# VH-VL binders against Flagellar basal-body rod protein FlgF (flgF), part 20

Target 1, 245 residues: Flagellar basal-body rod protein FlgF (flgF), of Caulobacter vibrioides (q06171)
Amino acid sequence: MDNALYVGLSRQMTLRRELDIVANNIANANTTGFKVEDLMVRTEQAKPAKTLDGSSPVKFVMDTGVARNFTQGPMTKTGGDYDLAINGMGFFKVQANGGERYTRDGRFTTNPEGILVTQAGAPVLDDGGGQITIDPRLGPVTVGKDGIVSQGAIRVGRIGLVRPDDLSTFAKDGDNLYRNTTNTAPQPVTDAQIHQGMLEASNVQPVIEITKLIEIQRAYESVAKMMDNTAELSRSAVERLGKIN

## First folded at step 18 (VH-VL)

Design K145 (from K140 with heavy chain N52S T58I)
Fold by OpenDDE, look of step 19:
Structure K145 (fold): chain C 245 residues (1-245), chain A 122 residues (1-122), chain B 108 residues (1-108)
Amino acid sequence: as target 1 above (245 residues)
Amino acid sequence: EVQLVESGGSVVRPGGSLRLSCAASGFTFDEYGMSWVRQVPGKGLEWVSGISWRSGDIRYADAVKGRFTISRDSAKNSLYLQMNSLRAEDTALYYCAKDSYGDWRYGAFDIWGQGTLVTVSS
Amino acid sequence: SYELTQPPSVSVSPGQTARITCSGDALPDQYAYWYQQKPGQAPVLVISEDSKRPSGIPERFSGSSSGTMATLTISGAQVEDEADYYCYSTDSRGDYVVFGGGTKLTVL
């Protein structure tokens, strides 16, 4: 009976974790560049065919039991000069939290000094690790698919687009940022493209997540009921024994 | 000069098969998505299939799904369309089109071939 | 299925402004592209990303997009502009692309 309770509790803990993950996915369904997460237990059961676009292989990254799906999110038009979307595997380089960080969130702007920054104010880094400065006097900014930033005929920089050899080495670092957990620097990417005036939407599929949520809740309730029944049985048994002795 | 040249169009019977080819030149073929677009004479344009510069991104119009297969050969700078189980409604001029980006889903068809005519008739 | 709707025909006199509309539910989220096709010729891109004019396209061609409507504008239409015009866009999720039904522009 004690074992049953223990198993139940363990299952509840797992289900709670799953619930938190799914809830977080749902909460970030409209977050630019957000990547859907799944608990490893569920990830093993997931069919690759249920990806958002159904065309790319599912890429799971394990982080403390959590798998992050880095499939391409849909790209949405914004028309913003500083809005950038990555099509393919890659990350923007930014300077944040005391070091180089990475993001798929291409909502960029310029600060008063003309430096290209994230919404949080973190400098977007070029391929050399330097800041990208925009001079309003040079005219509007054009970002090519190769990441080259131009104002008119003047090249002002190249967006740093990189990816690690192993995506599992990237850990979340808040604010849609990833940090490299290894000493090996991510490598420049040449097989992904940047779309100016677009943003990558989250690859979360709300309907799927809601379905998962329901399933998790049902499972949780089932386990809870089992535990209650087990506890009641134990109590009854003790009471009966007490009456006999 | 940047150009696309289609070939392979012919007259075939319903249920037959045909393979179209598109030879690309004047640009880096492997950096761009490619598509087939068809047009019935006197009618509008219809997207048929697209393939990104990476083979993992392939899609078909519902009308041809399961019957047509798009592929590309980097070594030959060529795009192909294998058409099986052809129907009368597949009769059209088939254009090869280059996307402005590596993904056929995003960007414009900035280069077109002259098309190759496919006629499906009994 | 996602569809783009165009008027079947538009007529203008030389020197007048022609406007060809394209309606689609995904247009708020996706760029519209415009192609010109003259008889016996392959289509030619005339507007990209709603309003960008490719090199070689006359300045009289312009594009705009608002809500679910994209518009190709030809200011000072010329006889040589007589052609079929097609709008083009992808669906909201980027699963497929579609052409409008096409608009025949007559310059008389």
Scores: ipSAE 0.842, ipTM 0.928, lowest interface PAE 0.6, mean pLDDT 92
Fold by OpenDDE, fold request of step 20:
Structure K145 (fold): chain C 245 residues (1-245), chain A 122 residues (1-122), chain B 108 residues (1-108)
Amino acid sequence: as target 1 above (245 residues)
Amino acid sequence: EVQLVESGGSVVRPGGSLRLSCAASGFTFDEYGMSWVRQVPGKGLEWVSGISWRSGDIRYADAVKGRFTISRDSAKNSLYLQMNSLRAEDTALYYCAKDSYGDWRYGAFDIWGQGTLVTVSS
Amino acid sequence: SYELTQPPSVSVSPGQTARITCSGDALPDQYAYWYQQKPGQAPVLVISEDSKRPSGIPERFSGSSSGTMATLTISGAQVEDEADYYCYSTDSRGDYVVFGGGTKLTVL
């Protein structure tokens, strides 16, 4: 009975975490560049403690981490000169939180100094790691599919588009930013394109996430009920023993 | 000169098969998405299929899904459309079209061939 | 299924302004493209990304988009502009592209 309660508690903890992840997906379904996450779980078999009734091995569900799905989100028209969307596997380089960070959120603007920045004010970096400065006197900005930034006939820079060798090495760093957790720098991407005047929407599918949410909640309730029943049985057993003595 | 040239159009019986080809020249073929668009004589344009430059994104119109297969050969700068289980309603002039981007979904068809005629009749 | 709706025909006198509309639910989120097709010829791109005019296209051609409607405008229509015009756009999910039914422009 104690094992059953422990298994139940373990499952509840996992389900709670899964619930939080799904809830976060739903909350960010309309967040530019957001990538859907899933909880990875593993089932482990454990030998039960010596029980009088010869109970079968107990299966535990363990949390093994969060998987991020970097599949392409739909691209949406905005008409904004500084709005950029990546089509393909790649990330924008930005300077934030004391270092180089990466994002799929192409909502960019210029600060008073003419520097291309994120909505949070982080400089967008070029392919060489430098800032991109826009001079309003040179006319409107055009960004080619190859990331080249131009004003008229003048090349101003090239958007830094990079990809790590292993996407799992990118950790979330808040505000739609990713941090490289390795010492190997992400490499320039040549098999992705940039679309000016568009933004990448999240790849979250709200209907799927809502369905998951409901399933998780039902599972949670089921486990809770099981635990209550087990506890009641234990209590009853103890009471019965007490009456015999 | 940027050019697309379609070939392979012919008269076939219902249930038959046909393979269309599109030869591209004058541009870097591997950098652009490609599509097939068909037009019944005297009628409007209908998108048939698209393939991205990386060949990873392929889509079909519902009318041809499961019957047609789009493919590309970079070495030959060619686009293909394998048409199986042809129906009378597949009779049309088939155009090869180049997208302005690598993804055929988010660019313009800026270059068109002259088309190749496919006739499905008993 | 996603559909783009065009009027079947538009008529204008030479020198007048022709407006061809294209209605679609995805147009707020996706760019519209316009193609001109003359009899016996392949389509020609005349407007890209709602309002961009490709090189070689006369300045009298312009495009706009607002809400669920895109519009091709030909200012000072000429006899040579008589053709079929098709709007084109991607569906909201990005699964496929759709052409409008086409509009026959008559200049008489």
Scores: ipSAE 0.862, ipTM 0.944, lowest interface PAE 0.5, mean pLDDT 93
Fold by ESMFold2, look of step 18:
Structure K145 (fold): chain C 245 residues (1-245), chain A 122 residues (1-122), chain B 108 residues (1-108)
Amino acid sequence: as target 1 above (245 residues)
Amino acid sequence: EVQLVESGGSVVRPGGSLRLSCAASGFTFDEYGMSWVRQVPGKGLEWVSGISWRSGDIRYADAVKGRFTISRDSAKNSLYLQMNSLRAEDTALYYCAKDSYGDWRYGAFDIWGQGTLVTVSS
Amino acid sequence: SYELTQPPSVSVSPGQTARITCSGDALPDQYAYWYQQKPGQAPVLVISEDSKRPSGIPERFSGSSSGTMATLTISGAQVEDEADYYCYSTDSRGDYVVFGGGTKLTVL
């Protein structure tokens, strides 16, 4: 009985986390470069013992992290000189929150000093880790497929793309940014291309996420009912013990 | 000199097979997307199939899915189209085209070959 | 599947402005490309990314896109501009790429 209550509470915690993830996906269905998230649930390294008797092991569901689907979102035109999309696997580097951060969100602009920045004002880093400075007197900016930034015949710098060995090491850091959760630097990539005048749309499919939301809500209600029933059985058992003359 | 030269066009009966080749020169072949585009003489252009740079992704028009296979051989700087189960409506001039980027979806066809004629008739 | 619609023909006199339209539901989100094809020749790119003119293309060629319609404009059309013109684009998700049906431009 008590085992059923612990399993029920554990499942409610998992469902609550799933709900938060699905709600966040829906909220970001129109967020440039957003990658849909899912709860990565692993059964802790439990397997049935070879000599099982009537006492089965109880498996607690452990959340080991958030899984992100980094599948390419559709690329859409904007015509903006500072709008960039990555076609392929890779991330822009930016300087934010006291360190290097990474993003698929290529909505860039210049600040008053001419530095290429994100919408939140974080400098976009070149392949050497430096800032990219645009001089408005030198004409329109051109960004080639290899990331070379130029104004006319003048090369201004190169936007280098990076990728971690393991995408699970990138964690959400707000402002559509990721941080590296390890001390292993992400590696430069050469198997992705940059398209100026385009942005990568979110890879969220809202209808699928809403369907998940409905299923999670139903599962939560079912667990709540199970826990109410179990509590009534426990109360009934305690009342029987208390009624003995 | 940047050049695409198609070959292998022929007369084939319905249900037959044919392999088209496109020899590329004058650019870094594996760094660009490539496509086959066909045209019935006197009619419009129709995209047939594309292969992304370094052969990372492949796409087919619905009319040819399951019957045509696109491939590239980087060592020979050649693009191929294997056409199986040919139908009369596949009769066309077949062009080889180079994408300006690595993906036909987001770039322009900036270099075209002269085309090779495929005729499917009884 | 996705399609782009063009008028079958447009006729102008030399020196007049020709406008060739291309309509498609995904054009607000995707660039249009324009190809010129003269008889017996391979297509030639004349407008890239809605409005960009490749090097070697005369300044009389221009392009625009608004809503679901892209337009190729030839200001002061010349007799040598007589050709078939095709628009090219993709659907909103990049699943289907298509050419329009083509427009025959007749210059007197």
Scores: ipSAE 0.631, ipTM 0.826, lowest interface PAE 1.9, mean pLDDT 86
Fold by ESMFold2, fold request of step 20:
Structure K145 (fold): chain C 245 residues (1-245), chain A 122 residues (1-122), chain B 108 residues (1-108)
Amino acid sequence: as target 1 above (245 residues)
Amino acid sequence: EVQLVESGGSVVRPGGSLRLSCAASGFTFDEYGMSWVRQVPGKGLEWVSGISWRSGDIRYADAVKGRFTISRDSAKNSLYLQMNSLRAEDTALYYCAKDSYGDWRYGAFDIWGQGTLVTVSS
Amino acid sequence: SYELTQPPSVSVSPGQTARITCSGDALPDQYAYWYQQKPGQAPVLVISEDSKRPSGIPERFSGSSSGTMATLTISGAQVEDEADYYCYSTDSRGDYVVFGGGTKLTVL
């Protein structure tokens, strides 16, 4: 009987992890550059797929029991000079948490020193690992599709995009950042382009995630009912044994 | 300096096939999106198909899906449109257009050819 | 399946301001682009990304976007501005790109 209750509790712990992941996806449906996640048990190995009209392939990546779908989210206009989107597979480099970190979130700004930074104040790195300094007196900043940052005729630097050989080597590091879990540096990207004045939306599909949430809640309730029935049978057996001298 | 020259437009019977070509010069051909845009004489512009930089993504208008195939040959700096199962409504002037970005969805057509006329006559 | 709606024609006198509108549900999320086409010629880009004027386009051309409507404005229209004008954009998801139906600008 103890074994049956342990199996029920183990199932509930798995369902709780799944619930937490789905709830986090829903909470990040409006988070710039967010990539939807699922438990590993539901994950298939990533395979490229194209539609008849040549749309982007679907991507899935494994990471220590959590799979992330790195399919590009829709790009939407903002008109902001420091808003950047990546079209293709690649990541911005930033200096955070004592090292290089990586992100799809292109919501940038300048700090009081004129350094290009993330919303959290982390410097955005150029292709050589240095920071990029903007002088507001030199006029509006432009960022080309190749990542070259200019103010008028003056080249300020180049935002480099990188990608690991294996996306599963990138792990979440908070603040919409990824860290590299290996000693192998991510390589410069030649198959992605930057678009100034746009941001990448989350690739979460809220209706799908809400449906998953409902299914998980129902599975959790079903396990709870099974455990209640098992506990009732155990109590009845103990009561009968207590009456038999 | 930057130039797009279409060719291959002809008179074709319904159900026939035709291959359009667009020779590009004066820019780094593979780093930009390319599209075919058509215009029925006296009517408006209609986007037909696009191919992203380095041929990464391909898209078709609903009216031509399954009948037209876009491709590029980087060695010859040429864009192609293979048109099969042609219909009377495909009669139009076909333009080759260069995107200012790597993708027709997020850029402007900053350079156009002069067009090549396709006539599908019964 | 996405459409951009333009008026079929706009008429102004030389020196007046011409405004050509383009309506589309996805325009809050996607840039509009404007093309000028004179008879017998290929289209020419006159406004990029709602409001950016390409090199070589006269300063009288400007653009804006607000809500579901993009507007091409020609301040002090000249006779040589007489042409067809098309807006171009994509839907919210990037599935469809379309031209508007076109607007004939007459400068008399």
Scores: ipSAE 0.666, ipTM 0.826, lowest interface PAE 1.3, mean pLDDT 86

Design K146 (from K140 with light chain G94S)
Fold by OpenDDE, look of step 18:
Order: structure tokens, then sequence, then C-alpha cells
Structure K146 (fold): chain C 245 residues (1-245), chain A 122 residues (1-122), chain B 108 residues (1-108)
């Protein structure tokens, strides 16, 4: 296969992945706690080879993974007693998918047993890794900026707020959850604050994503055209050779 | 006792500079966002600038953007407002205000100083 | 620019209910706060997060929010309640706080 065609195909694959990521960003622009993602791309120079026109060395584009932008999303009021938003770098601890998971989605509620849970029913964990139980008889719940959960004068727990040393070690685990891919536990966070009655919106900027989408599409079309042209040139060359023989 | 005490207000000429200070006491300074709010005598309240405790992120009202600089010194439990290129319209009583949270954008200004008067006059 | 709109003045007789409104496009998504300011004094927070009353504030003060409108209600207005009242909220576009123009409450 012609090197140009191979490079084109590689680029198309990368662009398709970028497209999927941008599409996912747009789809989650209104998802609580969602963080915008970008595809990390690296260009590698192939063995000494030239493009068909002999002008430049052939380079390959390789996908090096997905980067998440964990910048602060805007916070909006909901008035919900169990709605929590994090201002700063940190994650809520939850028990899900067989282990400790992390989320920025503070849409919480209580289950019939009085346990604080995510919308999916996963227990929200306190700073010690335990469940937080709310007793309706004790009155309304107050969550302080430090994560202390109280009912009246009674402290019922502290919201577990943690942060990994390296954010790149958090992988998506579905349902707006992250999992730690390392053996090092995330550390407690003391400099982020929790706002009760608010939720963090996604940090996706729709206009930017739409712009990216358009650019990706244009690039994809350009590569497609290049590949078509290359294929045609190859075909023509073969035909010409056939005529000579 | 929780209190904020502003200082530095004076009479300056247009184009001049002035630095306001706010001394905080009675609370953990490094947990709260801070803001400056000004008020022309007989007029309404106008937010001037805010600074986040954690990130140090700052914002300014359009009227003062590029001319004023808000800063804080944790060691001194103090908030500052450097005012450059002062204009007559900057004449006002300047209040130091403490936010309920570490971010001035969220929460209430639950503690106010008594203000310091800045007069810009030729 | 984002603005919060208040009536410039409200008058009420002692014992009657005063209502001060605050209108803003961002109020559905952001909390409103209310301050009382008496002549020669610094503002005092009287309502937080639309409807929360800080400690020390009389029970006759209450707040509500619906749609693009926040309301400060003073039930059984007293002469000492005569003051300027300001609402404020976050401007999500500019990432700063916006005050309303203020309302002068007169208790006649």
Amino acid sequence: as target 1 above (245 residues)
Amino acid sequence: EVQLVESGGSVVRPGGSLRLSCAASGFTFDEYGMSWVRQVPGKGLEWVSGINWRSGDTRYADAVKGRFTISRDSAKNSLYLQMNSLRAEDTALYYCAKDSYGDWRYGAFDIWGQGTLVTVSS
Amino acid sequence: SYELTQPPSVSVSPGQTARITCSGDALPDQYAYWYQQKPGQAPVLVISEDSKRPSGIPERFSGSSSGTMATLTISGAQVEDEADYYCYSTDSRSDYVVFGGGTKLTVL
C-alpha cells in the first residue's frame, strides 16, 4: 500500500476519534459535573520517505489518549438539600461498580434506608470510606463548606472529598464516574469547598466544541480527497504502464 | 470579634494612584473570598473586584478593569486594592467585604467594613 | 451587562407588609441575596440564598424567588426597617457579583 494512503487512513482514524470525543462533549454539555475531553495526538516521522510529490517526509499521526480538562464548571442553584457542588479540585467518593469511584456529579438523594446515594443508587462515602446515613427524625440536612453533614446540632458525617496526585490516573468508568487506575489512593482535599443546594454544570463550551467539530469535519474531507487523488494517480500509473507493455 | 477595617482612603487628583488596605480579624482569613464594593454617597452599591482565596483568581468590574488590582496577603490577614489612573467617577466610599465561601461569586457578603472614603478631585 | 432591577422606592405603613422585588435574567440559576443599609452604616445581610435568614435577623424578614424575580418581604414593617435594600446575585457571564439599584423603603 502506498505510504500516502496509509498516512491518510491513519489520519482519518484519528479524526474519527476526535469527532466522537467532540460529539460526546456536546452531548454532555448539560450533564452535571461533566468534564470536557480532548484527544491527545502525536505526530511521528516515518522512515525516510517522501510524499508522492516528494516535497515532505511522511509523518504519521498517532492517538496518545484522551485528556480531560478538569477546570471548574459553573455552579447553579437548585435548592436541593442533597445537591452538592464542588468549588475547587476534588471529587466525591462513591461506592460503585464493586469499588471506590469518584464523581463531580453532586446530584444526591437518600434511599429508603436513609443512606445518601447517587441518582444511580451508589452510596456516597464519607471521609473514612463509610456510608452516610440520614435520619429524617433529626431534621433537615446541612452540609457545610468543609463537607460536614449535620442535622441540627448533630454531626452525621463528612463528605469524602479526594484528589489524585495525577488527574491522568483517573479513567472514566461510566455513569459520570471515574476510577483510579493506580494503587495509590487519592488524598483528602482540604482546599476545595462544597456548596449545598447547588450543582456544578459541565465545563463544556458548546461554541468551542461546535467549532472543533467543523474543523474536524473539514479535515476529514480533506484527507478523504487526498486519498482519492492518490488512488487515482496510482490507478493511472498502472494503466500507463500497462499500455507501454 | 469578626471585623474588617479599611484604610488608605484620601483625596487624590485625577490620574493619581491610591492603595487601599483592609485588615481582617476574628476569622480564618484564608478560607474566604474577598471583595471590594464601593458606594458613591447617596447612591447604590457597586461591586468593584473580587479575589478567590484558593486560586487567587481575580475579577474586576468593567469600570475599573485595567486600572485597579486586588490582592491579598495571608500573612497579614489583609486585602488590598491598588487603584491607578483614578478618575472623578471613582470617588466613593470603598467597603471591604468578606464572602461566606472561598469564592466571591458564590455565597453572601456576610461581613463588611465601615468603608474608607476615596475622593478624586482636581 | 447583566442587571438586577429594583423599584427605586417602596412605602408602607407600620404593621403592613412590604414587598421589594428584584428582577434578573440569571435569577433562575443563581441565588439572590439581600442587604439592608441604614444611613451612615455599612450594609447588613438580611437574606441569603433566596430565602435563608441569617441569625440575628428578625423573623418578619423573608425572601423568596420564582423565575426571574426575587422578593424580599417584610411582614409587619417597623419604623426601624426604614432603609435602603439591595439585592445581589452572580453574573454567570462575567463571573462577578451584581447589585440591584437599591430600594428605599419608607415606613410612614
Scores: ipSAE 0.823, ipTM 0.922, lowest interface PAE 0.7, mean pLDDT 92
Fold by ESMFold2, look of step 19:
Structure K146 (fold): chain C 245 residues (1-245), chain A 122 residues (1-122), chain B 108 residues (1-108)
Amino acid sequence: as target 1 above (245 residues)
Amino acid sequence: EVQLVESGGSVVRPGGSLRLSCAASGFTFDEYGMSWVRQVPGKGLEWVSGINWRSGDTRYADAVKGRFTISRDSAKNSLYLQMNSLRAEDTALYYCAKDSYGDWRYGAFDIWGQGTLVTVSS
Amino acid sequence: SYELTQPPSVSVSPGQTARITCSGDALPDQYAYWYQQKPGQAPVLVISEDSKRPSGIPERFSGSSSGTMATLTISGAQVEDEADYYCYSTDSRSDYVVFGGGTKLTVL
């Protein structure tokens, strides 16, 4: 096929991936701590070839992955003793599936052993990497802005916050968790605070995402029309060559 | 004890400038958001300006935006309000208030000063 | 332009229950706080986070929030409770903070 048709097909593939990302954002507009995603794209040039056309390379647009916007979502009250929100840069640390995982989702609870866990049952880790155990007989839990967990005068532990040097090293790991894709441990954070009785909402702005969805659909239809016209012209050219014989 | 002491209130002509100070003691100054709240005598409370802890993010009520500047000096444990282009409606008792959190938007003002009076008159 | 609306005054006799209301569209999602102010004094926080009583505040003070309305309740009001009461909260996006207009409580 010619260069124009391949560029059209490449654009259509990028639009399909962008559509999937926008649809995922919309689906997670009400997901606690969710961070809006966008497609990372790069322009790639084909290698020049000596024995073919020795002129300039053809430019293509390639998708390379997903970028996340970690801007703080709005914080809203719940009154729940185990609902925590982070104000500032940082992530809760949890233990899941053979390692440390990270989340902005502060919907926690206790398991039957009294261990502070996520909604999926992953233990929330203290600043030393240990579990936090709450004894229901000791009264209500308080969590201070510094992350100290107490029951009355008894200090139970401290929820430490961490952050990687480069947020792109955190990849989705399911259950609203991130995993660290490098060997460099995330560092403790001292410039964020924890608010008990609140949750961080998604930072998705639904009107913006729906507008993107409409624009992507229109762009996809436009490229599809262009590809149909190109295919018709190619078929017509082949038919005319066949009639010459 | 935790204490906030305001100073710098005075009588100023319209269009003049004034700098308010608030000296903090008895708590770790850099861990908390701080605000200025004013009150015309016999009237209600009005939030004027706030500053977050370490980040120094600032916000202003619409009535003072562009004329007032909030700042903090961690070395002196002090909060400041620079007031420029003063108007008669800025006449009020100005309180310094400490938030219970580092971000004044999410907590309560749990400690207040006694206020410093600003009078704008010709 | 977010506003919190309070009644200008409430009167009770000593020993009766005083209820002071505060209305605001963002109160379903944001905590309300209550301040007591006596003449010539700085405000004092009496209720935090809708219903929590700070240390040193008498047990007769309580708070609640339902829908767009927060309520300060003083059960068995005493003469020393005579003061101005202000509610305080933020808007739905936590971009602005406001005080209500205030309510003068009179304990006759």
Scores: ipSAE 0.581, ipTM 0.796, lowest interface PAE 2.1, mean pLDDT 85

